# VH-VL binders against p58978: the designs that were tried, part 24

Target 1, 218 residues: p58978
Amino acid sequence: MTNTEIFNKLTNAIVTQDIAGCAKLTQEALDAGISPLDIITKGLSPGMKIIGDKFEAAEIFLPQIMMSGKAMSSAMEILTPELEKTKVEGEEGTGLAITFVAEGDIHDIGHRLVTTMLGANGFDILDLGVDVLNETVIEEAAKRKGQKIILVGSALMTTSMLGQKDLMDRLREENLRDSVKCMFGGAPVSDKWIDEIGADATAENAAEAAKVALNVMK
Key: E = the ipSAE of ESMFold2; O = the ipSAE of OpenDDE; V2 = 0.75 times the mean of E and O plus 0.25 times the DockQ between their complexes.

## First folded at step 8 (VH-VL; framework fv_retifanlimab)

Design v4 (at its last look DockQ between E and O 0.29; V2 from the best seeds 0.00; counts 0 for: pae E 12.9 > 2)
Fold by ESMFold2, look of step 8:
Structure v4 (fold): chain C 218 residues (1-218), chain A 122 residues (1-122), chain B 111 residues (1-111)
Amino acid sequence: as target 1 above (218 residues)
Amino acid sequence: QVQLVQSGAEVKKPGASVKVSCKASGYTFTSYYMNWVRQAPGQGLEWIGIIYPGSGSTWLDQKFKDRVTITVDKSTSTAYMELSSLRSEDTAVYYCARLPYRFGSPYAFDIWGQGTLVTVSS
Amino acid sequence: EIVLTQSPATLSLSPGERATLSCRASQSVDSYGNSYMNWFQQKPGQPPKLLIHDASNRATGVPSRFSGSGSGTDFTLTISSLEPEDFAVYFCQQRSNWPYTFGGGTKVEIK
């Protein structure tokens, strides 16, 4: 069985909401020597894209996309320990990463990878998920004021960048800006954008995001 | 019915300003991004900027060197684009265009205004 | 900023023929398994009309003769059998990064 055949089966398991089958196929892919990152990016993420496209076309509804998300989560439970085997030794008290995708952006499969890599690099994780209101992010940060916190927002769509600016403005308005570090990532986010909104950092991919977050929290 | 209706054509002299309006109807104004795009005669399309009417947050193409201001009036469901220090090369049709951001909608400019011709001449 | 290069600039064809329009981006418009390339049709005196979003998804009410394909930097709009109403200018547009940019257009005209 070829790697491309395994990737296609993983994609189909996501599309058909086969939670147990997705987990089994993920383990089989690992046993075949396929890297956890390849399993995610070449097998699982394409399945979530197909499901998202079907929802946009009104071919499926919210329960089906949630069940595909559960299949994805079952695969990530298997993959997380394997990703952690590449863990870099972190400093004591690395901090809490609050990870999220801004409101209106619910396709972010990369969000899960960023969250996993942060955890593998020693962060405690509070994963808020997708389609998260800025108010929710502010509320969770306020609850934990005084802790060593980094906010990590992912963007799939350039329109999510306006939400990032709004979040930074609201953090300043609520006197929380100095209580947290703020990192935003994804293909549309640039260093110029980070400087403009007054955030702390960006990164080009999930592995780099974890390293950048460690540096920001030093 | 979902509709974007823009203000009428304008003739301006170099150095003046123009303010184009875009009135939205048939949908919740504060739940969609609004964009401005222009098209010079016989030319392609050029994106100007975006606003989220709910918060008023904007991002503008820096090519305009801060000559552009995009605003909204939530009480009238109307977006505005003001371009100052007009030059002859600013002669174009100016469009407003809606951009959905919620899941289940196309993530593209799905509704456009009819366009507003701005002519800059002496 | 991401430059979109459309080719050809003009495509002269007869009704019933297949039209193939190309759009090349100066850098990838892919993110997290999605291609952020859209296609628009524009007729004289009218605003653009959305045809294809996210590389391959037809907008509501767009006939099946229109299809989009591609990923990364190379994208194609295909009209399988041209009808009289299809003679227009076609633009690609990326929303992967600000500023959003459009291609220069391909004019599909009657030969």
Scores: ipSAE 0.000, ipTM 0.493, lowest interface PAE 12.9, mean pLDDT 83
Fold by OpenDDE, look of step 8:
Structure v4 (fold): chain C 218 residues (1-218), chain A 122 residues (1-122), chain B 111 residues (1-111)
Amino acid sequence: as target 1 above (218 residues)
Amino acid sequence: QVQLVQSGAEVKKPGASVKVSCKASGYTFTSYYMNWVRQAPGQGLEWIGIIYPGSGSTWLDQKFKDRVTITVDKSTSTAYMELSSLRSEDTAVYYCARLPYRFGSPYAFDIWGQGTLVTVSS
Amino acid sequence: EIVLTQSPATLSLSPGERATLSCRASQSVDSYGNSYMNWFQQKPGQPPKLLIHDASNRATGVPSRFSGSGSGTDFTLTISSLEPEDFAVYFCQQRSNWPYTFGGGTKVEIK
């Protein structure tokens, strides 16, 4: 099989929620000498994008998204060790991504996808999880002052946006704002909002988030 | 008993300012968002803005950004909405309504104040 | 902003009859399997009262004759059998995006 064929099959495995197939194809791709990053960016991520688009179009629902997520996870379990090897041999990573879901919010599907995509794109990951206090985020940022850091917050509820604003304010108060990059995502988050709160960027989906983060960190 | 008690009716002239209060009781004031909603006579409901009493962070509808200020006094568990440069079209009943902070509670305006009539007339 | 259109504007019915109220959103209010639509009841001289949250969940103390359904852009409030106290104005409200918006309301009146 050509690399393109393998990628298409990976994409399809995600779209059809074929968890076992996804894992198998992932291994086959690795065995064929395809880089973990290519597997993710050219095969798996396109599938997740399709799933996202379908969800937005009301063609699929939460269960399918979750299953696709599981398929993605199964692949990542295989790829993660390989990615780590690549990082050791490569240039210093693109930086540390501290990922979290805002306080009061427990929706983690998007958060997990973003985290995965960031990792796949060379970021070191500190996943703080869901329902995360701004103070926790600040503390983690402070501990790592001087490092190349991007804060990646997810908010699925409109009210969580206020928390984002507060976080930005607190970062400024603690003299950390200039030491970190800040990216926020979620359905209610817009470019206008990012500008309003003085954050650096937003992204529409997990795949874009990784790209945007790379650009922001340059 | 959980309740929101608002200040009394106001009559103002065009160009004046009005400050409506909403006193919360029976629950932790800083654990809920406070919203302001108004309703012109015989009309529908219009959301004005939201505040998180814990931090004082606010968001206002674009329509009101230049004229509305929402604040809280934590010590008295009271939220305030001040509307300046009053116009006749601002005549309405103004409501405060709480909204849960954390997931697990219905994210809806479950408790409302009794409303405050603000009349703007020359 | 998300515009909510309620229909009909007025619904004239008798006690015991079934009431079906519609709310249509200009865009989907769904996110991650949830529909962020609420329903309120308002009587004259009173603030709105929460009836349904997240499309289909009855608020505490709300009688079983009230039910909500729908997803995406189309939502329905149903009163299975109207009681005299149910004659009021009903509003839908979305919490998907800021600004929060309400429908224009449906008045349920006695025929």
Scores: ipSAE 0.644, ipTM 0.833, lowest interface PAE 1.0, mean pLDDT 92
ESMFold2 (binder alone), look of step 8: mean pLDDT 91; pTM 0.933

Design v5 (at its last look DockQ between E and O 0.50; V2 from the best seeds 0.00; counts 0 for: pae E 5.9 > 2)
Fold by ESMFold2, look of step 8:
Structure v5 (fold): chain C 218 residues (1-218), chain A 122 residues (1-122), chain B 111 residues (1-111)
Amino acid sequence: as target 1 above (218 residues)
Amino acid sequence: QVQLVQSGAEVKKPGASVKVSCKASGYTFTSYYMNWVRQAPGQGLEWIGIIYPSGGSTWLDQKFKDRVTITVDKSTSTAYMELSSLRSEDTAVYYCARLPYRFGSPYAFDIWGQGTLVTVSS
Amino acid sequence: EIVLTQSPATLSLSPGERATLSCRASQSVDSWGNSYMNWFQQKPGQPPKLLIHDASNRATGVPSRFSGSGSGTDFTLTISSLEPEDFAVYFCQQRSNWPYTFGGGTKVEIK
């Protein structure tokens, strides 16, 4: 079966929420010698983009996108160790990405993809997970004052966005604002919101996030 | 029982300030946003602003931003709204109302305080 | 800001009749498959009481004669068979974007 055919099947497994099939195809692609990054960028991410676009167009609803996210997560459990084994460490100028999903929000549909893409693009990773308190983010940033750090957070609900504002306010109060770059993403986050809270950047989707983060850290 | 109990009615002169309290009980105070809403006599509802009790950060409607301060005291589970430079147009019942921000909770103002009448007259 | 327009301003109906209340938003209040439109009931001298959340979900303890529907910009509250205790003012409210806003209200009067 050609690499193009494998990528198309991976994309379809995401779109059709075939969790077990997605995991099997991911392993088969690895066994066929396809790089983990190619599996993500050419097979899996296009599927998540299709699902995201359908959700924005109201063709599918939250349960469907969460199930596609579960299929993606299943594939990433296989791919993340492989990316970590082949990652080239010591790229000066890239920095540490501290990734998290805000307090009160447990949606991580794109969180693992963003974290993995950041790592694949040379960032060192500290993944704090979901439902993360601002105090935890502040503590981790404070421990590493003087390092090149980008905080990467997301929210899927407008009510979580006040927590983003609170984090920025706390960074300023603790004299940490200039020690870090801050990027927030997710469907409810806009350029106007980023400017209002005094953060550094946003990305329109998980696939774009790594490029935006690299540019911010330049 | 979940409830919000507000401070008593106030009578003020133009130019004064008023500080309304809202004491929460029966739930974890820092697990909900607190909102302030007012209603002038015989009129509709007007949202004033919101506070994140865990960190104290606020967002205020632009029409109030220079005159209103919203704060919390986590140790007493109490929210406060202070409105300064009072005018007769500020005569209203002022309500506190909680709002969930965690997934799995209702996305609405599910519990309101009883209201605090603030009367501004010369 | 999102302007909510309720109609009619007043409904005068008899007990047992069906009440239909409309709320139109100046822009969509939908996000991520949910409609962030809520309905409140307010009786004289009382705070507002949550009736319907997220367009169609009845709050705890609200009788089944109350139902909500709609999406995007157009929303409806229906009271299938009006009871004497349903005499009140009804407000729609959006929680989609700041500032949060309320409709002007519909007063339901028992003839």
Scores: ipSAE 0.094, ipTM 0.619, lowest interface PAE 5.9, mean pLDDT 84
Fold by OpenDDE, look of step 8:
Structure v5 (fold): chain C 218 residues (1-218), chain A 122 residues (1-122), chain B 111 residues (1-111)
Amino acid sequence: as target 1 above (218 residues)
Amino acid sequence: QVQLVQSGAEVKKPGASVKVSCKASGYTFTSYYMNWVRQAPGQGLEWIGIIYPSGGSTWLDQKFKDRVTITVDKSTSTAYMELSSLRSEDTAVYYCARLPYRFGSPYAFDIWGQGTLVTVSS
Amino acid sequence: EIVLTQSPATLSLSPGERATLSCRASQSVDSWGNSYMNWFQQKPGQPPKLLIHDASNRATGVPSRFSGSGSGTDFTLTISSLEPEDFAVYFCQQRSNWPYTFGGGTKVEIK
């Protein structure tokens, strides 16, 4: 099978909620010498996008989304160890990415993908998880003052945007803003919003997030 | 008992400002967003803006960005909405309404104030 | 902004009858498995009262005769059997995007 065929099959496995198949195909892809990053970006992520689009179009419902998520998770369980092995020795200067999902939000699929992609691109990772208080983020930033740090926050809910603004304000109040880079992502987050709250960047997806983060940290 | 109690009716002239208060009780004030919504007589509901009392961050509808200020006093668990440069079209009942922010809670305006009538007349 | 269109504007029914109210959004209010549509009841001189949240979940204390359904852009509030106290105005509201918006309302009145 060509790499393209493998990617298509991975995409289809996600779209059809084939959890077992997804895991199997993921392993096969690895065995075929395909990089974990390519598996994610060219195979799995496109599938999740399709699922998202279908849901928005009312073509599928919550159970299917959940199952697709499980399929994705199963693949990631296989890929994560491999990604850690292939950590491109990031140039000693990439920095630490502190990743989190905003308070009140528990959606972790996107967060996990972003975190994984950042790690794959040479970032040290501190994953704070989901439903993270701004205070926790600030504390972690403060503890590491002087280090090259990028805060990477994810939010799916509009209300979480207020939390992002608060975080930015508090970083300024605590004299930490200049010591950290700040990137936020999620469906409701726009470039305009980033500008409004004085953050550094946003990204549309996990792959872009890694690229943007690298650029921001230069 | 969880409740929001708003200030009394106001009569103002065009060009004046009005500040409506909303006092919260029976729950942790900083654990909910506070929203302001207005309703002109015989008309529908119009969302004005939202504040996160814990941090003080606000978002306002573009229509109100230049004239509305939403604030909170944490010590008294009170939210405020100030509307300046009042016009006749601003005549309405103004409501405060809380909004849960945590996943698992109903993401809706579950508690409302009784409303404050603001009349703008020459 | 997301525009919500409710229909009909007025619904004239008798007690005991079934009421079906529609709310259509100008764009999808769904996000990752959730439909961010709420329904409110409002009586004269009173603030709105939450009936349904997230398309199909009854708020606390809401009678079982009230039900919500729908996804994407099309939502429905159903009152299976109208009680005298149910004659009021009903509003849909979306929380998918800022600004939050309400429908124009449906008045359920006695025939």
Scores: ipSAE 0.350, ipTM 0.718, lowest interface PAE 2.3, mean pLDDT 91
ESMFold2 (binder alone), look of step 8: mean pLDDT 92; pTM 0.940

## First folded at step 9 (VH-VL; framework fv_retifanlimab)

Design w1 (at its last look DockQ between E and O 0.38; V2 from the best seeds 0.00; counts 0 for: pae E 3.2 > 2)
Fold by OpenDDE, look of step 9:
Formats: sequence, C-alpha cells, structure tokens
Structure w1 (fold): chain C 218 residues (1-218), chain A 122 residues (1-122), chain B 111 residues (1-111)
Amino acid sequence: as target 1 above (218 residues)
Amino acid sequence: QVQLVQSGAEVKKPGASVKVSCKASGYTFTRYYMNWVRQAPGQGLEWIGIIYPSGGSTWLDQKFKDRVTITVDKSTSTAYMELSSLRSEDTAVYYCARLPYRFGSPYAFDIWGQGTLVTVSS
Amino acid sequence: EIVLTQSPATLSLSPGERATLSCRASQSVDSYGNSYMNWFQQKPGQPPKLLIHKASSLESGVPSRFSGSGSGTDFTLTISSLEPEDFAVYFCQQRSNWPYTFGGGTKVEIK
C-alpha cells in the first residue's frame, strides 16, 4: 500500500469508528516506515475533523464521536512512545510548552493530542493537566521567567474561555505577559477572541497547534 | 438556602446610569459564573453578559459592550451590573442568574434573583 | 449569534391535554456530545425557572410530566398532561456559543 492509501484508511477508520482497525493500521503505518507525525497529521487528524464537522451538522451523534475518540486514543497509545523517541532527535531551542486545560474543564483528548504534537515538534513539555487554576499557570510562568515559554491552554466550553481572559489579565498584572507566549484553543475559541484578550495565537486542531506554536516562538 | 437577592427598583432619567446589585448566599460565590439577563415589559428574555467571579473577567453581548459594566465584590459575594446612558428601551426587569462552571448538574441558570425593575422615563 | 425560534407563539389548551412546544436553532447547539439547550418556565411577576437542561435532563423537583427531546437544531418540550399550574410562558435557551440567546417564548394559556 502507498502512504496515501494508508492515510486514507486511517482517516476512514476514525470516521467509521473502527477502533481495532485504527490501531492495526497505525501499527502497520509505523512498520511501513511512516513517521508518527505523518500518521497523525495526514491520517488520524483529518478523520477527527470530519467527525467534528459531521457532528456539527447533526449527521452523527455523541456515541459516534465518543467511539471515534476512542479510535484516536487507541492510535495515540501506539504513537506516543514513538513520538517520544523523536524528541531526542529534535531541534534544540524550540522552548518550553506549558500545557493545561482551563479550570472547570476536564476534557483532555484535545489537550493530550496538542501536548503530544508539541512534544513531537521539539518542545519541552510541562503538562499541568486538566482543571488547572490560573494561579498555578502564573506560578509556573513566574518560576521560569527568562526562559523561552509558550502557555498552551485549552477551553472546550464557552464558560471556560473566561478563564483564558483572566489568565491574560493576570499575566499583565504580574508583569509576565512579555516573558511568555500565549496560545489558546478549543471549539469555541476564535481569532476574534484571541485578539480581544491579547493572546498570541489559536489553532483549529492539534496538528495546527504545533505549527502555530513553532511560528509564534520564532 | 441558596439564593440571589437583588437591589430594589430604580427610576432613572434618560442619559443617567443605574447600578443593580445581586447578593449571593448559601453557596461558594466563586464557583459559579454570574449572568445578567433583562426582560422588557411583556417581552422575552435578553442575555446581557457574564462574569467569572474568581478573576473578575467578563464577556458582554456586543449590544451592551459600550454601556454595561459587570463587576463583583468577592468579600460580600455580590455581583453588580451598571448600565449607563440609559434609554427608554432599557426599561426592563433585570435578573442575575448563576451558572456552574465545573462539571456537574445543572449546566444552566439554576438560581435566579427576584429581579430588579429599572424604569427609564423623562 | 444563534437565533432560537419558538413555535407556536401561543398554545391554547385545556387541563389534561398534551402540550408540545418547539424550539429551532439557526445552527447546531451540540458540542462534545451534548446539546446545550435549556428550557425555562416563567410565571407573571416571577423569574424564569429551570425545567430542562442539556435538551433532555429534568431539573430536580420538576414534575415528570415535563420532558425534553431533540438534538442539533430541533428541540421539543413536552407536557404530557397539563396541570392548572403549568399555564405559563416557556423559553428555550442555548449556551453553546456566545452570546447566549433565548427563544421568543411560547405562552401556554387555558382554552
């Protein structure tokens, strides 16, 4: 099979909620010499995007989304160890990514994907987890003042976005804003929102997040 | 008992400002968002904005961004809504309503204040 | 913004009858497996009272004769058998995206 065929099959496995197939195809792709990053960006992520779009269009429902998420997770379990190996070979100087999910929010699939992708692209990772207080983020940023840092926050609910605004305000109050880059993501997060709160960037998905982060840190 | 108690009715002239208060009791004030909603006489409900009490951050409907300020006093567990440059069209009952931000039921405005009538008349 | 259209504007029924109220959204209010549609009851001189959250979850203390259904853009509130105290105005509300919005309301009145 060509790489393109493998990617298409991966995409389809996500779209059709084929959990076992997705895992198998992921392993096959690795065995074929395809990079973990390509597997994610060219195969799996496109599938999740399709699922998101279908859900938004009310063509599929929660159970299908959950199953697709499980398929994705299954693939990521296989890919994560491989991605960690790639980190050792990554370019030095990318910086530290502090990743977190906003307070009150426990949705971690996107967060995990973003964190993984950032690591795969050469970032050092400090994962603060989910339901993270802004105070914790501020403390970690303050401890590392002078380092090349990007804060990467996820908000999957509209209400959680207010925490992002609060974080930005506090960064300014604590004179930390200029010492860090700030990227926020999540379904309700828009470019307009980023501009409003004075953050640096947003991304539509995990693959894009890594690219955007690299650009922001240049 | 969980409750929101709002300030009393206000009568204002056009161009004036009004500040309505909402005092929360019976729950942890900083663990819920506070919303403001208004209702003109005989009309539907209109959402104004929301505040995150822990940090004080707000988001307002575009219609109100230039005239509304929402604040909180954490020490007294009180939320405020100030509306400036009052117009006759601002005559309405104004409500505060809490919204949980953590995972748990309900994911909606489960507790409301009794409402504050603001009358704008020349 | 997400516009919510409720129908009918007025529903005239007798006690004991079934009431079906519709709420249509201009775009989907579903996110991450949830439909962020809520239903409120309002009586004259009172604030709205939460009945249903997440399209179909009955609020504590609300009678079982109330039920919510739907996903995406189409939602329904049903009162299986109207009681005298159920004659009121009902509003749907979405919290899927900023700004939060309400429907225009359906008045359930006694025939």
Scores: ipSAE 0.259, ipTM 0.683, lowest interface PAE 2.4, mean pLDDT 91
Fold by ESMFold2, look of step 9:
Structure w1 (fold): chain C 218 residues (1-218), chain A 122 residues (1-122), chain B 111 residues (1-111)
Amino acid sequence: as target 1 above (218 residues)
Amino acid sequence: QVQLVQSGAEVKKPGASVKVSCKASGYTFTRYYMNWVRQAPGQGLEWIGIIYPSGGSTWLDQKFKDRVTITVDKSTSTAYMELSSLRSEDTAVYYCARLPYRFGSPYAFDIWGQGTLVTVSS
Amino acid sequence: EIVLTQSPATLSLSPGERATLSCRASQSVDSYGNSYMNWFQQKPGQPPKLLIHKASSLESGVPSRFSGSGSGTDFTLTISSLEPEDFAVYFCQQRSNWPYTFGGGTKVEIK
């Protein structure tokens, strides 16, 4: 079985909500010597993207996307320890990544991948989850003034971008802007938008997000 | 019953300012965006800007950026739009319009105010 | 800025006839598997009323004789059999990107 065939089977397991099959295929891919990152980016993530697209197009509904999320979670339970084995140790002071999905948005697929990659690259993690109010993000940042903090937010809808602007505006209003770095991602987010709201960075995918975050925190 | 009730018609001189109010009822004010749209007599619709009532952040069309202020009063569930340096070309009906943004909503201006005629003359 | 061009400007028809209204965008309004094109009806002295969202989804309480179709840059509103209350101006509107923009309108009037 080729790596492409394994990736296609992983993608299909996500799309068909095959929780046990997804876990089994994930372990088989590891046993075949495929890297945890490749399993995620080439097999699992494409499946979650397909499911997200179908959900947004009303071809499937909330129960189906939640079940695909459970399949993804079962695979990540296997992969996270393997990613930790490649973790860069001894880099104390990398920082805390506070990760979240914007208010009104429940699309956590890219968020979970980004959070995992940040942890694997030496960040401490505070994962706030989905549908997160800006007030919550501000409160967590304020509690930790003086620490190295990066806020990592994601959105999948254009309407969620006003919430990103609001977070930046409130950080400035609360005199917290210089206390944190801010990174936003998601399909509607562009470099021009990042510059407009005065955030620090964006990234095109989960693996790049971790690299960009490390560079921003230097 | 969800509704938006706007303030009454205004007559203004060129160079003056106007502040239009939009009172929301029947829904949680801070969980929907508020937009302002205008329509000159016999003309099409022109979007002015949007506000996030929870935090007060706005985004304004470039052609209004230096003359428009959009605000909210959360305690009264009321949005405001102030347009300054009025010109005769600003004569229009000004509408507030709600935009749902949470998952499962239509993501469209589903509820409109009745409109406020602003006439700039003399 | 995304420019919306509606055609025809005026559509003169009789009750019972089929109305077909076109809206063309200067660039795609598609994102995340959806087309962010909406349709509104407006009668004199009234605010616009939402008919269709996301190109083809019928708003609650809107009669099934209204339908929307299209994707990318080309969109159509269809009224299968005109009723007396359907004679009005119809606007398309995109919300895929700021600034949100409206088409110039199509007036559907009694022939």
Scores: ipSAE 0.372, ipTM 0.702, lowest interface PAE 3.2, mean pLDDT 86
ESMFold2 (binder alone), look of step 9: mean pLDDT 92; pTM 0.932

